# Ledger of designs, part 25: VHH binders against Type II methyltransferase M.MthZI (mthZIM)

Target 1, 355 residues: Type II methyltransferase M.MthZI (mthZIM), of Methanothermobacter thermautotrophicus (Methanobacterium thermoformicicum) (p29568)
Amino acid sequence: MKTTHRIYFKNSADMNELKDKSINLVVTSPPYPMVEIWDRLFSELNPKIEETLIDEEDGLRSYNLMHEELEKVWHEVDRVTAPGGVVIINIGDATRKIGKKFQLYPNHVRTIDFFFDRGYQVLPFIIWRKQSNKPTKFMGSGMLPPNAYVTHEHEYILIFRKEGPRQFKTEEERKLRRESAYFWEERNQWFSDVWTDLTGVSQRLNHKNLRKRAAAYPFELAYRLINMYSIMGDWVLDPFLGTGTTMIAAACAGRNSIGYELDHNFKDLIESRINETLKLSNEIVMRRINDHIEFIREKNGKYYSENYKFKVTTRQEQDIRLYYPRTYKKIKNNEFEFFYQEVNPKKERQSKLNI
Key: E = the ipSAE of ESMFold2; O = the ipSAE of OpenDDE; V2 = 0.75 times the mean of E and O plus 0.25 times the DockQ between their complexes.

## First folded at step 16 (VHH; framework vhh_7n9e_1)

Design k1 (from z2 with R104D; at its last look DockQ between E and O 0.38; V2 from the best seeds 0.00; counts 0 for: pae O 9.6 > 2, grease 27 > 24.2)
Fold by ESMFold2, look of step 16:
Structure k1 (fold): chain B 355 residues (1-355), chain A 119 residues (1-119)
Amino acid sequence: as target 1 above (355 residues)
Amino acid sequence: DVQLVESGGGLVQAGGSLRLSCAASGFTFSTDWMYWGRQAPGKGREWVSGISGSGEYTAYASSVKGRFTISRDNAKNTLYLQMNNLKPEDTALYYCARGEFYGDYFDYWGQGTQVTVSS
C-alpha cells in the first residue's frame, strides 16, 4: 500500500492545483478571527483590517472583514469537495475587548452559516473543552451582577456534509470501507458530542507501556477525525496546514493528503515531523490493537477479526485492517510517497515477550 | 496555567553569540514540540526553530539554519536557543512557544527576551 502527500506553499484562497470535486475529507483549523495572535496575519491579507482594529476600534467590522478573508478559502473548499464529502473545521469563538466594548465574537456561527447557506448538511458536531483555554479571562464585574461574564473555555469541531451520504458502489470500495472500520469502544469514545481531553469525555490511563503519553495532542485530534470520516485511500485536505499535523495523521491512517501553507519556513519543520512520526508509527497503530485486546478480554464477544483472530464486539469490526507507514520517499514539488506495512499483532506481542 | 519565561537576551556585536533560555511550567513539557519565534520592531512574528518532545528532531527557518541550535532539558522543563554568528537582521524580541493548537500554530508564548545585534 502507498499514499501520496503534497504541500503547496501559497495562500489557499486559490487552490487551482486541485480539480473540482476531488477531495473526500477536509480537516482544518483556520486562524481564528478576533483572536489577537492572528491580527497581523489577517492585516497582511487585508490591510483594511488593521485600520478597523487599531484606528477605528470597530470590532464588528473587523470580525466581518476577517471572516471575508476566510470565506475565500471556504469557497475553494466547497469547489473541491466531492459529493458526500465531509468538511471538518476546528474553530473557537473569540472573547475580546475592543475600545470600551467586550463581547464574544461568534466565529462558529459565521462558519456554520457559510456552509449551511450553500446546502451542506450540518452534522452533529463536537464541543471540545480543553485546558489550554484560559477560563479566568474576562470576568467582567466579578461577583457583582449583571455585568459579570461566563468563562469561555471551549472550541468547536464543526462537521458538514456535501450533498448527502456518500455512496460506495463497487465491491472494492465496500471492501476498503469495511477494512477502515474502527473498534466499538473507539466509536464510543470518538463519537461523543463533548470532548474534554484527547479521548472524548474521559481519558484512558493505559499509557504504562510508553514513557510518555501517546502521540502529541494535536495529532490525536486529527488522527481521530480522519479515522471517523474517511476510508483508506481517501484524499484529505488541510488548507491551513501549519506544521503538518493533518498530513502526518492522514499518513498514519493510510489516507492521501494535500496541504496548503502560506509560510514556506514550515517546510523544514514538516519534514522533521514526518521523520519523527515514522519512528513512532508502529507504536501508534499498535496501541489501538493493544487497547482493544485489553478491552475485549472481559467481554462476552461473539465475533472475531477475520484478519487478526482476536474477538471483536460487532459484526462490522470483523474486517478491520491496520497499516502503518514504514518508509517514505521525497518525490518532488514538496510531494511525499509513504510505503506501508500491515500490523502483525502476534509477531509484535511475541517480540516484546522475548526481550 | 501555562507559563513560558524567556531569558538570556541582550546587546551583542555582529558575529557574536548568545544563548536564550525558556523556563516552562503548567503543562507536560516533555511530550510537546517546542518552538522559538521572533518579532522585529514593527514587523510580524516569525517562526525560528522547533524541537520535538524527545529532543531527537529539530527544524530551523532558512535564515538561521547552521547558526542557531535549539535544545531542551526535559528534567528542568527548559528550552534553549544557542545563537552563533549573529547578524543585525537577527535583532528581535525572541519568544518561546508550545505547539498545542490544531494546525500547529502557537496557542501560547512568553513575553519574550530582546536580542539586539549591532553592526
Scores: ipSAE 0.294, ipTM 0.747, lowest interface PAE 4.8, mean pLDDT 84
Fold by OpenDDE, look of step 16:
Structure k1 (fold): chain B 355 residues (1-355), chain A 119 residues (1-119)
Amino acid sequence: as target 1 above (355 residues)
Amino acid sequence: DVQLVESGGGLVQAGGSLRLSCAASGFTFSTDWMYWGRQAPGKGREWVSGISGSGEYTAYASSVKGRFTISRDNAKNTLYLQMNNLKPEDTALYYCARGEFYGDYFDYWGQGTQVTVSS
């Protein structure tokens, strides 16, 4: 098995490289409108935005103009998403003072409206809290009512489905789907509407500290979502690739990926991360297996995986196949291929003991 | 709790050098990619450099490539940035970050250390 990954350093408002209905899953996080760090980016896209921001009297106009730029990308996302495909957008609302007015700009609402109005099924979304090193600050009038504000510390994972549930018509597709199953205990955790355990990069790489330590938020987030809403061999798209997290997660999960990034300065970083993907992917797969083994020791599994020689909770878990990339090749300047091997828990344990 | 504390900033003349340090605590440092970012006055946050957990892989923004060197000491939980041939345009608040540069956010970042390069 192999997967293909392509990077385009350009504005994703034009995805002319992609065919209509060619993408199975979109996982992305755009620049958040009305967040100050993105003001320059949006102003470069549309200079009118800068003008409105300077005027300090029309935050709404700025907000609308910024979303108009994102909506250009969402149009392309809609075009390239296949029937039964899923679009997932991580987005935060912005709290900002413009002039003398402080308010929240509801980015998640505007985004939901865009896809809902276009006939997508809005599925239950996930809320997660980003851990910050910054102390919580009181805003407004402090201890005196009524002018104080609630601290905003969560983000939204918005989930949209195009044209109903995906259908699997061939035996090969059905087999691949069965092999792409997740463990019962993973399902129980991942399909919660509130994620509280995304703590950072350490969760990704260190099995012992996965739930207790901060991990790279975007990776674990992307990795879960990819496993939840795609099967092996699918195409995952990220219109806002950034440091390449979605791509790396897709590769680790045995999915193909395409990423767009406006800033070409991320190229070296993304490529460096691709180089680390082999080790990372192996660790992740081993973590999943080990976590399951520990889980099943405490639980009486009713079914049995012949492939991995352990019990599982449900019949749907019996055909689970976990792969990790063993090697990769750069095919073109912007194209990589990963070549996969199925995990063998016995062999992998032995190899670690011999080192 | 995750903590990142930057140091080593200051005032230097163009063409000069500085070495920044970042002390990390509250997480397994050796397994995580670490990054340097900066924010100049009136500008957005920008990525500067990254280094893999093992230190085997490094990356740089095009604007600093060939001038800056990122390194780490996992035994000391410390990240470094050697900055050579500094330019006035390098003037910024420099911060250490863990996690992912995503939407111009890092998972965790310090308070930063000020670097000022005079012409």
Scores: ipSAE 0.006, ipTM 0.265, lowest interface PAE 9.6, mean pLDDT 86
ESMFold2 (binder alone), look of step 16: mean pLDDT 82; pTM 0.828

Design k2 (from z2 with T31D R104S; at its last look DockQ between E and O 0.37; V2 from the best seeds 0.00; counts 0 for: pae O 8.4 > 2, grease 26.1 > 24.2)
Fold by OpenDDE, look of step 16:
Structure k2 (fold): chain B 355 residues (1-355), chain A 119 residues (1-119)
Amino acid sequence: as target 1 above (355 residues)
Amino acid sequence: DVQLVESGGGLVQAGGSLRLSCAASGFTFSDDWMYWGRQAPGKGREWVSGISGSGEYTAYASSVKGRFTISRDNAKNTLYLQMNNLKPEDTALYYCARGEFYGSYFDYWGQGTQVTVSS
């Protein structure tokens, strides 16, 4: 088994390299409108945005213009997404003071409206927050009503399905789907509408220094979503690739990927991360297996995986196959291939004991 | 608590050199990619360089490639940036950042150290 990964350093408002209906899953996080760190990027796309940010007493016009730029990309996303394909957009709302006016700019609402109006099925979305032990900073009038503001610390994972549920017509496709199943305990965790466990090890994020949101979301976020809404061999697209997190997650999950990034300066970083993908993927697969083994020790599984020789909770888990990339090759300047091996829990445990 | 403290910034003439340091604490330093970023006055924050946990892999922005060298000492929990042939356009506040474990998300930033390059 192999997967292919392609990177295009260009504006994703033009995806001429991709055919219509060729993508099975989109996982991305765009620059968030009205977040200050992205003002320059948007202004470069449309100089009117800079003018409105400077001249206007409120951010409404700026907000609309920024979304117009994103919507150019969403049009291409719509074009290239296959029937039954899923579009997932991680996006945060922006809180900002422009002039004397403080308000929230509801990026998730504008994004939902775009896809809903175009006939997509809006599926239940996920809210996630990084856990912070820092005391909540009071904004506004402090302890005096009514001018204080609620802190905004969560982001939205918006999920859209094109036309209807994906159909699997061939036995090969059905087999691949069965092999791409997730464990019951993973399903229970991943398909929650609120994710609270993406906090990483460090609980104490200093608010001031926190999320200067590089256009990057956590690896685990992308990895979960890819496993939830695609099967092995699918094509995953990220129109805002950034540091390459979606691509790395796709590779770890045995999916193909295509990424667009406007800034070519990320090339070396992405390539460096590709080199780390082999180790990462192996660790992830081993962790998943070990976690399952621990889980099933406590719970009596009703079914049995012949492949991995352990019990599972449901019949749908019996055919699970986990792969990790063993090697990779750079085929072209912007194209990589990963070559996969199926995990063998017995062999891998033995190899670790002998190192 | 995760802490990143940058040092080594200052005023230098064009063509000069500086070495930045970032002291890390509150986490297993060797497990994470570490990064340098910078923010010039009136500009957004930009990525400069990255290094893997083991130090085996390094990456650079095109603007600094060949001039800057990132390194780390995991025993000392310290990240370094050797900056050679500095240019006025390198003038910025330089930040140390931690990436999420095997992720690309920058979850922690230092306060930064100022680098000023005179013409």
Scores: ipSAE 0.009, ipTM 0.296, lowest interface PAE 8.4, mean pLDDT 86
Fold by ESMFold2, look of step 16:
Structure k2 (fold): chain B 355 residues (1-355), chain A 119 residues (1-119)
Amino acid sequence: as target 1 above (355 residues)
Amino acid sequence: DVQLVESGGGLVQAGGSLRLSCAASGFTFSDDWMYWGRQAPGKGREWVSGISGSGEYTAYASSVKGRFTISRDNAKNTLYLQMNNLKPEDTALYYCARGEFYGSYFDYWGQGTQVTVSS
């Protein structure tokens, strides 16, 4: 088994390296319009934006211009997404005072409108609650009505599907789909419309949490979404690659990936993160197995995985296979090929019993 | 209640050195990649360096590679940036960060510490 991962260091408003209808899943988080730290980035893309923010103090016009820049990328995302493909965009609204006027700028609405107007099904999406930085932020006039404001604590994980449910026309594809299934308990956890378990704050649920962290926030966000909305061998795109999280998560899930990143300085970081991930990859993937073994011990499932010699809850879980990237080679043009090995839970269970 | 507090900035002559610190709390520090970024006057925010939770893996922007060294002390929940051979172009507000560069993933950053390189 082999996957391919490519990085293009350029503005993703032009993704001419990619063929029409070639991508199965997009997982990305763009710079958020009207969030102050991104003002310079947007102003460099369109100098009119700085003028509208500072000289004109025109929040609505600034918001519209910033979204016009993102929509250049969304047009390319639409072009490259295959029928039945899924587009996932993690985006937050912005709360901001421009001049004397405070308001929320509803980035998620504008993003939904873009894809909805182009015929995508808007699927049930996820509200992701995050804990903010300190100090405690009180919006508006404090304890005095009516000019106090609600604290903004959510982001959105928007989920769009192009042209209806994906079809699996060959037996090879259907077999890969069955092997890419997730466990019943993962489905129940993952397919919730409110996520609070990825808060960025450590959860103290047990007494022995000194283990080396194999997958950290925000890796788990991308990894979960990739497992939920793709099958092994699929092509995953992130037009705002950044630190490389989507690519690394795709590799650990046995998917191919492509990332676009404007800033070439991220090359060294992405390569360093790939090397760490390969060292830890078996542990990352085995966590799903270990969690299942613990879960099913308490539940006495009705079906059986002959592959891994454990019980499962549903018939659809019987063919699950998990692979981890064992090695890679770097080739020219910022391209990586990963080579895989199937997990071996029997050897892991015996090793743990011998400790 | 994630909190990141930077310190160690100041005024330094070109060619000099500074060591920045970032005190972290509210999360399991040793689990996460940590980063330094900077913002020069009138410029956008730029990524500078990153280090894995264990400290085994590091990365640097091309403009600072060979001059800056990132490190961490997981017993003290502290991130460091040793800056050598400083240049006027390094003048910026330096901040530490946790998460992803775009979107909400780089939501956790400090207020920053000013580094000014004269001459």
Scores: ipSAE 0.441, ipTM 0.800, lowest interface PAE 3.5, mean pLDDT 85
ESMFold2 (binder alone), look of step 16: mean pLDDT 82; pTM 0.830

Design k3 (from z2 with S62Y; at its last look DockQ between E and O 0.13; V2 from the best seeds 0.00; counts 0 for: pae O 10.4 > 2, placed apart)
Fold by ESMFold2, look of step 16:
Structure k3 (fold): chain B 355 residues (1-355), chain A 119 residues (1-119)
Amino acid sequence: as target 1 above (355 residues)
Amino acid sequence: DVQLVESGGGLVQAGGSLRLSCAASGFTFSTDWMYWGRQAPGKGREWVSGISGSGEYTAYAYSVKGRFTISRDNAKNTLYLQMNNLKPEDTALYYCARGEFYGRYFDYWGQGTQVTVSS
């Protein structure tokens, strides 16, 4: 099995390299409007934004202008997303004082409005409780009502579907779908409308054993979403690629990917992260298998996986196949091809690989 | 209670060298990619360099490649940036970070250490 991964170093407001209706899944996190670290980026895209933030102290106008810049990208996302495709946007609201006015700027509302107004089905989405490393800055009057403020500690994982449920028309597609299934216990963990288990610190409290190597939470977030909303061989897009997390997760999940990143300086980092992940990729897949084996020992599963010789909970899990990238080839034009090996749990356990 | 504390900044003449340190605590340092970034006055934050948890893989922004070297000492939970051949345009507040960089919120970052390169 082989997957293809392409990086375009340019503004994703123009994705002319991509054909209409060519993308099965978008997983991305844009710069968040009204979050201060992104002010320079938005102001370089539209200089009026700095004026409205600083000179005019007009938070509403700044918020609207910043979203107009993001909507250029969302228009391209809409164009390239195939019927039945899923668009997932991780975005947080901003709490911010502009002039004398403090308020929350509801980035998730504007993002929902964009896709809803264009006919997307808004699917149940996830509130992700993410521990901030910044102190509670905006308490208002503290212990004195009514001018105290709630602490802002969550992000949204918004989920949109284009033009109804995806159809799988060929036998080959249906086979790939069955092989791309996830375990029952993973489904129960992942398909929850509140996620609290990707915070690092709270995950230690919720687990009895620490692993020798754990994936960073950005990887785990992307990896879950890719497994939840795509099948092997699908094309995954991240118009705000950054450090390459979505691309690495897609590769580990046997999906093709395309990423856009404005800052060419990230090229060296993405390549280094790809190479490191390749060395540890089997560990990621083996962790899923070992977790399943532990889970199913406590439960008398009704069905069986002949592929891996263990019980499973549901009929839909019987044909699961797990692959990991073993090697890759870097080709011209910032493109990578990954070559895969199916996991062999017996052989990998005997080799004493870290999991 | 993740903490990142940068040190080693200062005033240096163009062509000179500095070594920055970042002391880390409150997380499993040896498994995380760590990054250096910088922010000049009135400008946005820029990614400078990154290093894998094991230290085996490194990466650099084009403008610092060949002049800066990132390293880490996992026994001491410390990240380093050796900066050689410094230029006035390297003047900035330098900070270390873990987690995502530039594509979304940072997971954690320090207060930074000022580097000023005189022409």
Scores: ipSAE 0.373, ipTM 0.767, lowest interface PAE 3.8, mean pLDDT 85
Fold by OpenDDE, look of step 16:
Order: sequence, then C-alpha cells, then structure tokens
Structure k3 (fold): chain B 355 residues (1-355), chain A 119 residues (1-119)
Amino acid sequence: as target 1 above (355 residues)
Amino acid sequence: DVQLVESGGGLVQAGGSLRLSCAASGFTFSTDWMYWGRQAPGKGREWVSGISGSGEYTAYAYSVKGRFTISRDNAKNTLYLQMNNLKPEDTALYYCARGEFYGRYFDYWGQGTQVTVSS
C-alpha cells in the first residue's frame, strides 16, 4: 500500500491541477476574516480590504470582502469534491473593535450559508476550545451591565456533505471501508459535538515530536476528522495547507492528500514534517492499539479481531486494519509517496523493547 | 516544557524606542509562528505582531504598523520586537506567544515584560 501527497504553492482559488469531483474529503482551516493577523494576507488578495479596514467605520464591508476571497476557494472546493464527499472547515469567529464599535464577525455563519445555499447537507458540527495556559479574556465594561460581552474562545468544525451519503458499490471499496473502521471507544469520543480534549499537543499520543515542531491546528483534530469522514486510499484536500498538518494526518491515516499553500516559505517546514511522519505514524498506530487493549480489558467484547487477536465491541470493528508508513520517497519537487506496512502488535512491541 | 521568557521592557519617553526579547525553550523554535501580544491596564489582551518560522512572513496590528518590527533568531531561539516611536497608548505588559494553526491560536504565553511610555 502506498499513498501520494502533492503540494502546490499557489492561491487555491485556482485548483486547475485537480479534476472535477476528484476529492473525497476536504479538511481545512482558512485564514479567519477580521482576525488582525490575516489583514495583510487579505489585503494582498484585494487592496480594497485594506482601504476599508483603515476607514474604521465599515467593518462589515471588510468582512464581506474577505469572505469574497474565501468564497473563490470554496467554489473550487465545490468543483473538486466528489459526490458523497465531505467538506470540513475549521473556522473561528472574530471579535474585533473597528473604530468605536466592538462586535463579533460570524465567520461560521457566512461559511455555512455558502455551502447550504449550494445544496450541501449541513451536518452537525463540532465545537472545540483550545486549552491555553492563560485565558484570553477580553474585558469590556467590567462588572457593570449591560455593556460587557462574553469571552469567545471556541471554534467551529463545520461539516458539509455533498449529494447525500457516499455509496460503496464494489467489494473492494466495501472491504476498504471495513478496514478503515474505528474502535467503538474512539467513536464515542470523536463523534461528540463538543471536543474538550484537544490541547494542541496530542498528549494522548505522547507525540513529543509534534509538541516540539507542530505550529498548526492540532494534529489530533485533523487526524480524527480524516478517520471519521474518509476511508483508506481516499484523497484529502487542504486548500490552506499551512504547516502541512492535514497532509501529515492523511499520511498517518493511509490517505492521499493534496495541499495548497500561498506562502512558499512553508516548503521546508512541510518537508521536515514529512520526514518525521514515519515515526509519528508508528507511534499513533501503536497508541491506538494499546489504548484499545487497555479498554477491552475492562470490557468484555463480544467480537474478535482475527488480525490483531483481541476482542472488540462490535462486529464492524472485526476487520480493522491499521497501517503506518515505513518509508517514503520524494517523487517530484512537490510530490511524495509513502509506503505502508500493517501494524503487528506483537512484533512492534518486541522491536520497541529491543531499542 | 515550553518556556517563554520576555525581557527588555522598561520606562521610556514618548517618541522613544525599546527592543524586547523573548527566549524560547522546550520546543523547536524555528518551525513555529511566534507572536507578540500586550495587555494594557484595564484592557484585554491584544495581538501586536506575528512572524513565521522562517521569518519571511510578518504581520502587525494596525495600531503598531510602521512603528514596530518583529524579528527572530532561530539559532538563538529568540524572538524580538523593535518598538520605535512609542506612544503612551503603547503602555502595557508585553507577552511573547507561540502560535498554532498558522497563527490563529496561541497556546503558550510568557510572563510578560512591562513597557511604560510616559507622555
């Protein structure tokens, strides 16, 4: 088994490299409109945005113009997403004072409207909050009503499905789907509408390497979503690749990926992370297995996995296969291939003991 | 453990200059977006400036644009903020922060260094 990963350093408003209906899953986080750190980026895309921001009287205009730029990308996302495909957008609302007016700019609402109006099924979204060592408290009028406002600390994982549930018509596809199953205990955790356990560092996965190098939206966020809404061999797209977190997560999950990034300066960073993917992937897979083993010790599973020789909770878990990349090759300047091995819990444990 | 230690703050007259430093440890500094924030008395924390891992991309709040310059030395794991033409409204506790998700999130902050600008 192998997966292919491609990086394009260009504006994702033009994805001419991708065919129509060729993507199974989109997982991305765009620059958030009206967040100051992105003002320059948006202004470079459309200089009118800078003008409106300076005017300090027309935050709404700035907001709309910024979303117009994102919507160019969403049009391409729509074009390249396959029937039954899923589009997942992590986005936060912006709280900002423009001139004398403080307000929230509802990025999640504007994004939902875009896809809803185009016929997508809006699925239940997930709310999550990153744990910070210091609370970012925006203090308004203090303790006197009515002019104080709520601290905004959560983000939205918006989930859209194109043209109904995905159909699996061939035995091969059905097999891949079965093999791509997740454990019952993982399902119970992942399919909650509120995620409170994402700390930015996959503490659960004890991925020291991610802690040290990942400056992206939480790896675990991308990894969960990819496993939830795709199967092995699928194509995952990130129009805003950034540090490459989505791509790395896809590789770890045995999925193909395509990423677009406007800033070519991320190339070295992404490549560096690709190099670390082998170790990371192995650790993740082993952690999942170990966590399951610990879980099942406490619960009497009714079914049995012949592959891994442990009990599972449901019949759908019986065919689970976990792979990790053992090697990779750079095929082109912007294209990588990973080659996978199925995890063998007994062998892997022995190898770790010998190191 | 991730540590961020700010220094370089002090008292300065309006129109003056300061250079802040942030020493980072416990993570791969060169791959992370780094940021400066500040908190004035009675106000919430606000974003000031950000810089990409490589240092090629920089961003500034409008309030400081043209006056402040963010930079970094990856070999020294140090973040800098050159503050020129300081104003009384710049008076605040300045924090160094590590960013995630392409600068959208701040997961670690230092203890801060106090900058006071007198009129």
Scores: ipSAE 0.006, ipTM 0.235, lowest interface PAE 10.4, mean pLDDT 86
ESMFold2 (binder alone), look of step 16: mean pLDDT 84; pTM 0.850

Design k4 (from z2 with S62K G99P; at its last look DockQ between E and O 0.48; V2 from the best seeds 0.00; counts 0 for: pae O 6.1 > 2, grease 27.5 > 24.2)
Fold by OpenDDE, look of step 16:
Structure k4 (fold): chain B 355 residues (1-355), chain A 119 residues (1-119)
Amino acid sequence: as target 1 above (355 residues)
Amino acid sequence: DVQLVESGGGLVQAGGSLRLSCAASGFTFSTDWMYWGRQAPGKGREWVSGISGSGEYTAYAKSVKGRFTISRDNAKNTLYLQMNNLKPEDTALYYCARPEFYGRYFDYWGQGTQVTVSS
């Protein structure tokens, strides 16, 4: 088994490299409109945005112009997403004072409207909160009503489905789907509408036996979503690749990926992360297996995995196969291939003990 | 809790040099990519430089390439930025960052250290 990963350093408003309906899953986090750190980026895309920001009287105009730039990308996302495909957008709302006016700019609402109006099924979204070390600053009138503001600390994982549930027509596809199943205990955790366990300190990676690699909760976010809404061999797209988190998560999950990034300066960083993906992926897979083994010790599993020789909770878990990349090759300047091996818990444990 | 503490900033003349340091705690430093960013007055935060966990790979913004050098000491959980041939346009609050948000967004920033370059 192998996966292919491609990086394009260009504006994702033009994805001419991708065919229509060729993507199974989109997982991305765009620059957030009206967040100050992205003002320059948006202004470079459209200089009118800078003008409106300077005028300090027309935050709404700035907001709309910024979303118009994102919507160019969303049009391409729509074009390249396959029937039954899923589009997932992590986005936060912005709180900002423009001139004398403080308000929240509802980025999640504008994004939902875009896809809803185009016929997508809006699925239940997930809310998650970043653990901020920043002291909670009370905004507004302090302890005096009515002019104080609620602290805004959560973000939205918006989930859209194109043209109904995905169909699996061939036995091969059905097999691959079965193999791509997740454990019952993972399902119970991942398919909650509120994620509270994505803490900056990936304590979860601290399995006693696994090198404490602090997987950034953003990686875990992407990794969960990819496993939830795709199968092995699918194509995952990130129009805003950044440092390559979605791509790395896709590779770890045995999915193909395509990423767009406007800033070519990220190339070396992305390549560095690709190089370290081998170790990361092995650790993740082993963690999942070990966590399951621990879980099933406490619960009497009704079914049995012949492949991994442990009990599972449901029949749908019986065919689970977990792979990790063992090697990779750079095929082109912007194209990588990973080659996978199926995890063998017994062998892997022995190998770690011997090292 | 993730903590990042920057130091080494100051006032320098154009053409001068500074070395910034960032002390990291609360996470496995040696496995994480680390970044420097900066924010000039009246401008948004911008990415300056990045380095891989091992230090093997480094990247720089176009504006600082050839002048700045990022490095790290994993044994000391410290990130460095050597800034040479400083220019007035380099004047900014410099932040150490751990990427936590889809790799594009920086969730963890220190308080920053001020760098001022006079003409």
Scores: ipSAE 0.019, ipTM 0.427, lowest interface PAE 6.1, mean pLDDT 86
Fold by ESMFold2, look of step 16:
Structure k4 (fold): chain B 355 residues (1-355), chain A 119 residues (1-119)
Amino acid sequence: as target 1 above (355 residues)
Amino acid sequence: DVQLVESGGGLVQAGGSLRLSCAASGFTFSTDWMYWGRQAPGKGREWVSGISGSGEYTAYAKSVKGRFTISRDNAKNTLYLQMNNLKPEDTALYYCARPEFYGRYFDYWGQGTQVTVSS
């Protein structure tokens, strides 16, 4: 098994390297309009934004101009997404005071409108509750009604599907789909419309599992979504690649990927993270197996996986296969091929005893 | 809550050195990549350097590679940036940061530590 991963260091408002309808899944988080840390980026993209934001103190016009810049990317996302493909956008609303006016700027609404207006099916999406890590809150009048404000601490993981459910027409495709299934207990954890913690499961299985080593939460977010909405061998796109999290997660899930990143300085970081991921990949993927073994030990499973010699809860889990990237080679500048090995739970236990 | 406190900045002549520290609390420090970023006056924030949880893997922006060294002490929950051969363009407010899904920008909490490099 082999996957391909490409990085284009350019503005993703132009993705002419990609053919129409070539992408199965988009997983991305753009710069958030009206969130202050992104003001400079948006102003560099469109100098009128600095004028409307600073000189005019016009929040609505600034918000609209920032979204117009993002919509250039969303148009390209629409072009490259295959029928039945899924587009997942992590985005937060902005609470912000411009001049004397405080309000929420509803980035998720504008993003939903873009894809809904273009005929996408809006699927049930996830509210990702993040504990605030900044002390400043917009409280308004505090304890005095009616001018106090709700504290805003969540983000959205919006999920859109293009042109109806994806079809799997050949037996080869259907086999890959079955091998790409996830465990019943993972489905229960992952397909929840509220996510409150990324270091473990939303349903606690055991106290000792609360402290098991986990990948960083940005990785787990992407890894979970990729496993939920793609099959092995699919093409995953991130038009706002950044530090490379979506690419690394796609590699660990056996998917191909393409990323766009404007800042070429992230190249060294992405390559360093690829090397770390190769070292840790077996452990990362094996955690899913180990968690299942612990889960199924106390449950009378009705079905069996011959691949891994353990019980499973549903018939659909019987053919699950998990692979981890063991080595890679650089094909061209900014293009990588990963080579895989299937996990082996029994040999992993034996290897640990001998080392 | 996550807390990151930067220190060690100051005024230094071009060619000089400084060592920045970042004290971290409120998360499992040893499992996360940690980053340094900076913001020069009138400019946006830029990524400077990163280090893996184990310390085994590092990365640097092109403008600082070979001059800056990132390190960490997981027993003390502390991140460091050794800055050698400083240049006037390194003048900025320096922040330590945790990874964030955003990709280009990171969660950070402190006020940063000012580094000023005089010619």
Scores: ipSAE 0.506, ipTM 0.837, lowest interface PAE 2.8, mean pLDDT 85
ESMFold2 (binder alone), look of step 16: mean pLDDT 82; pTM 0.831

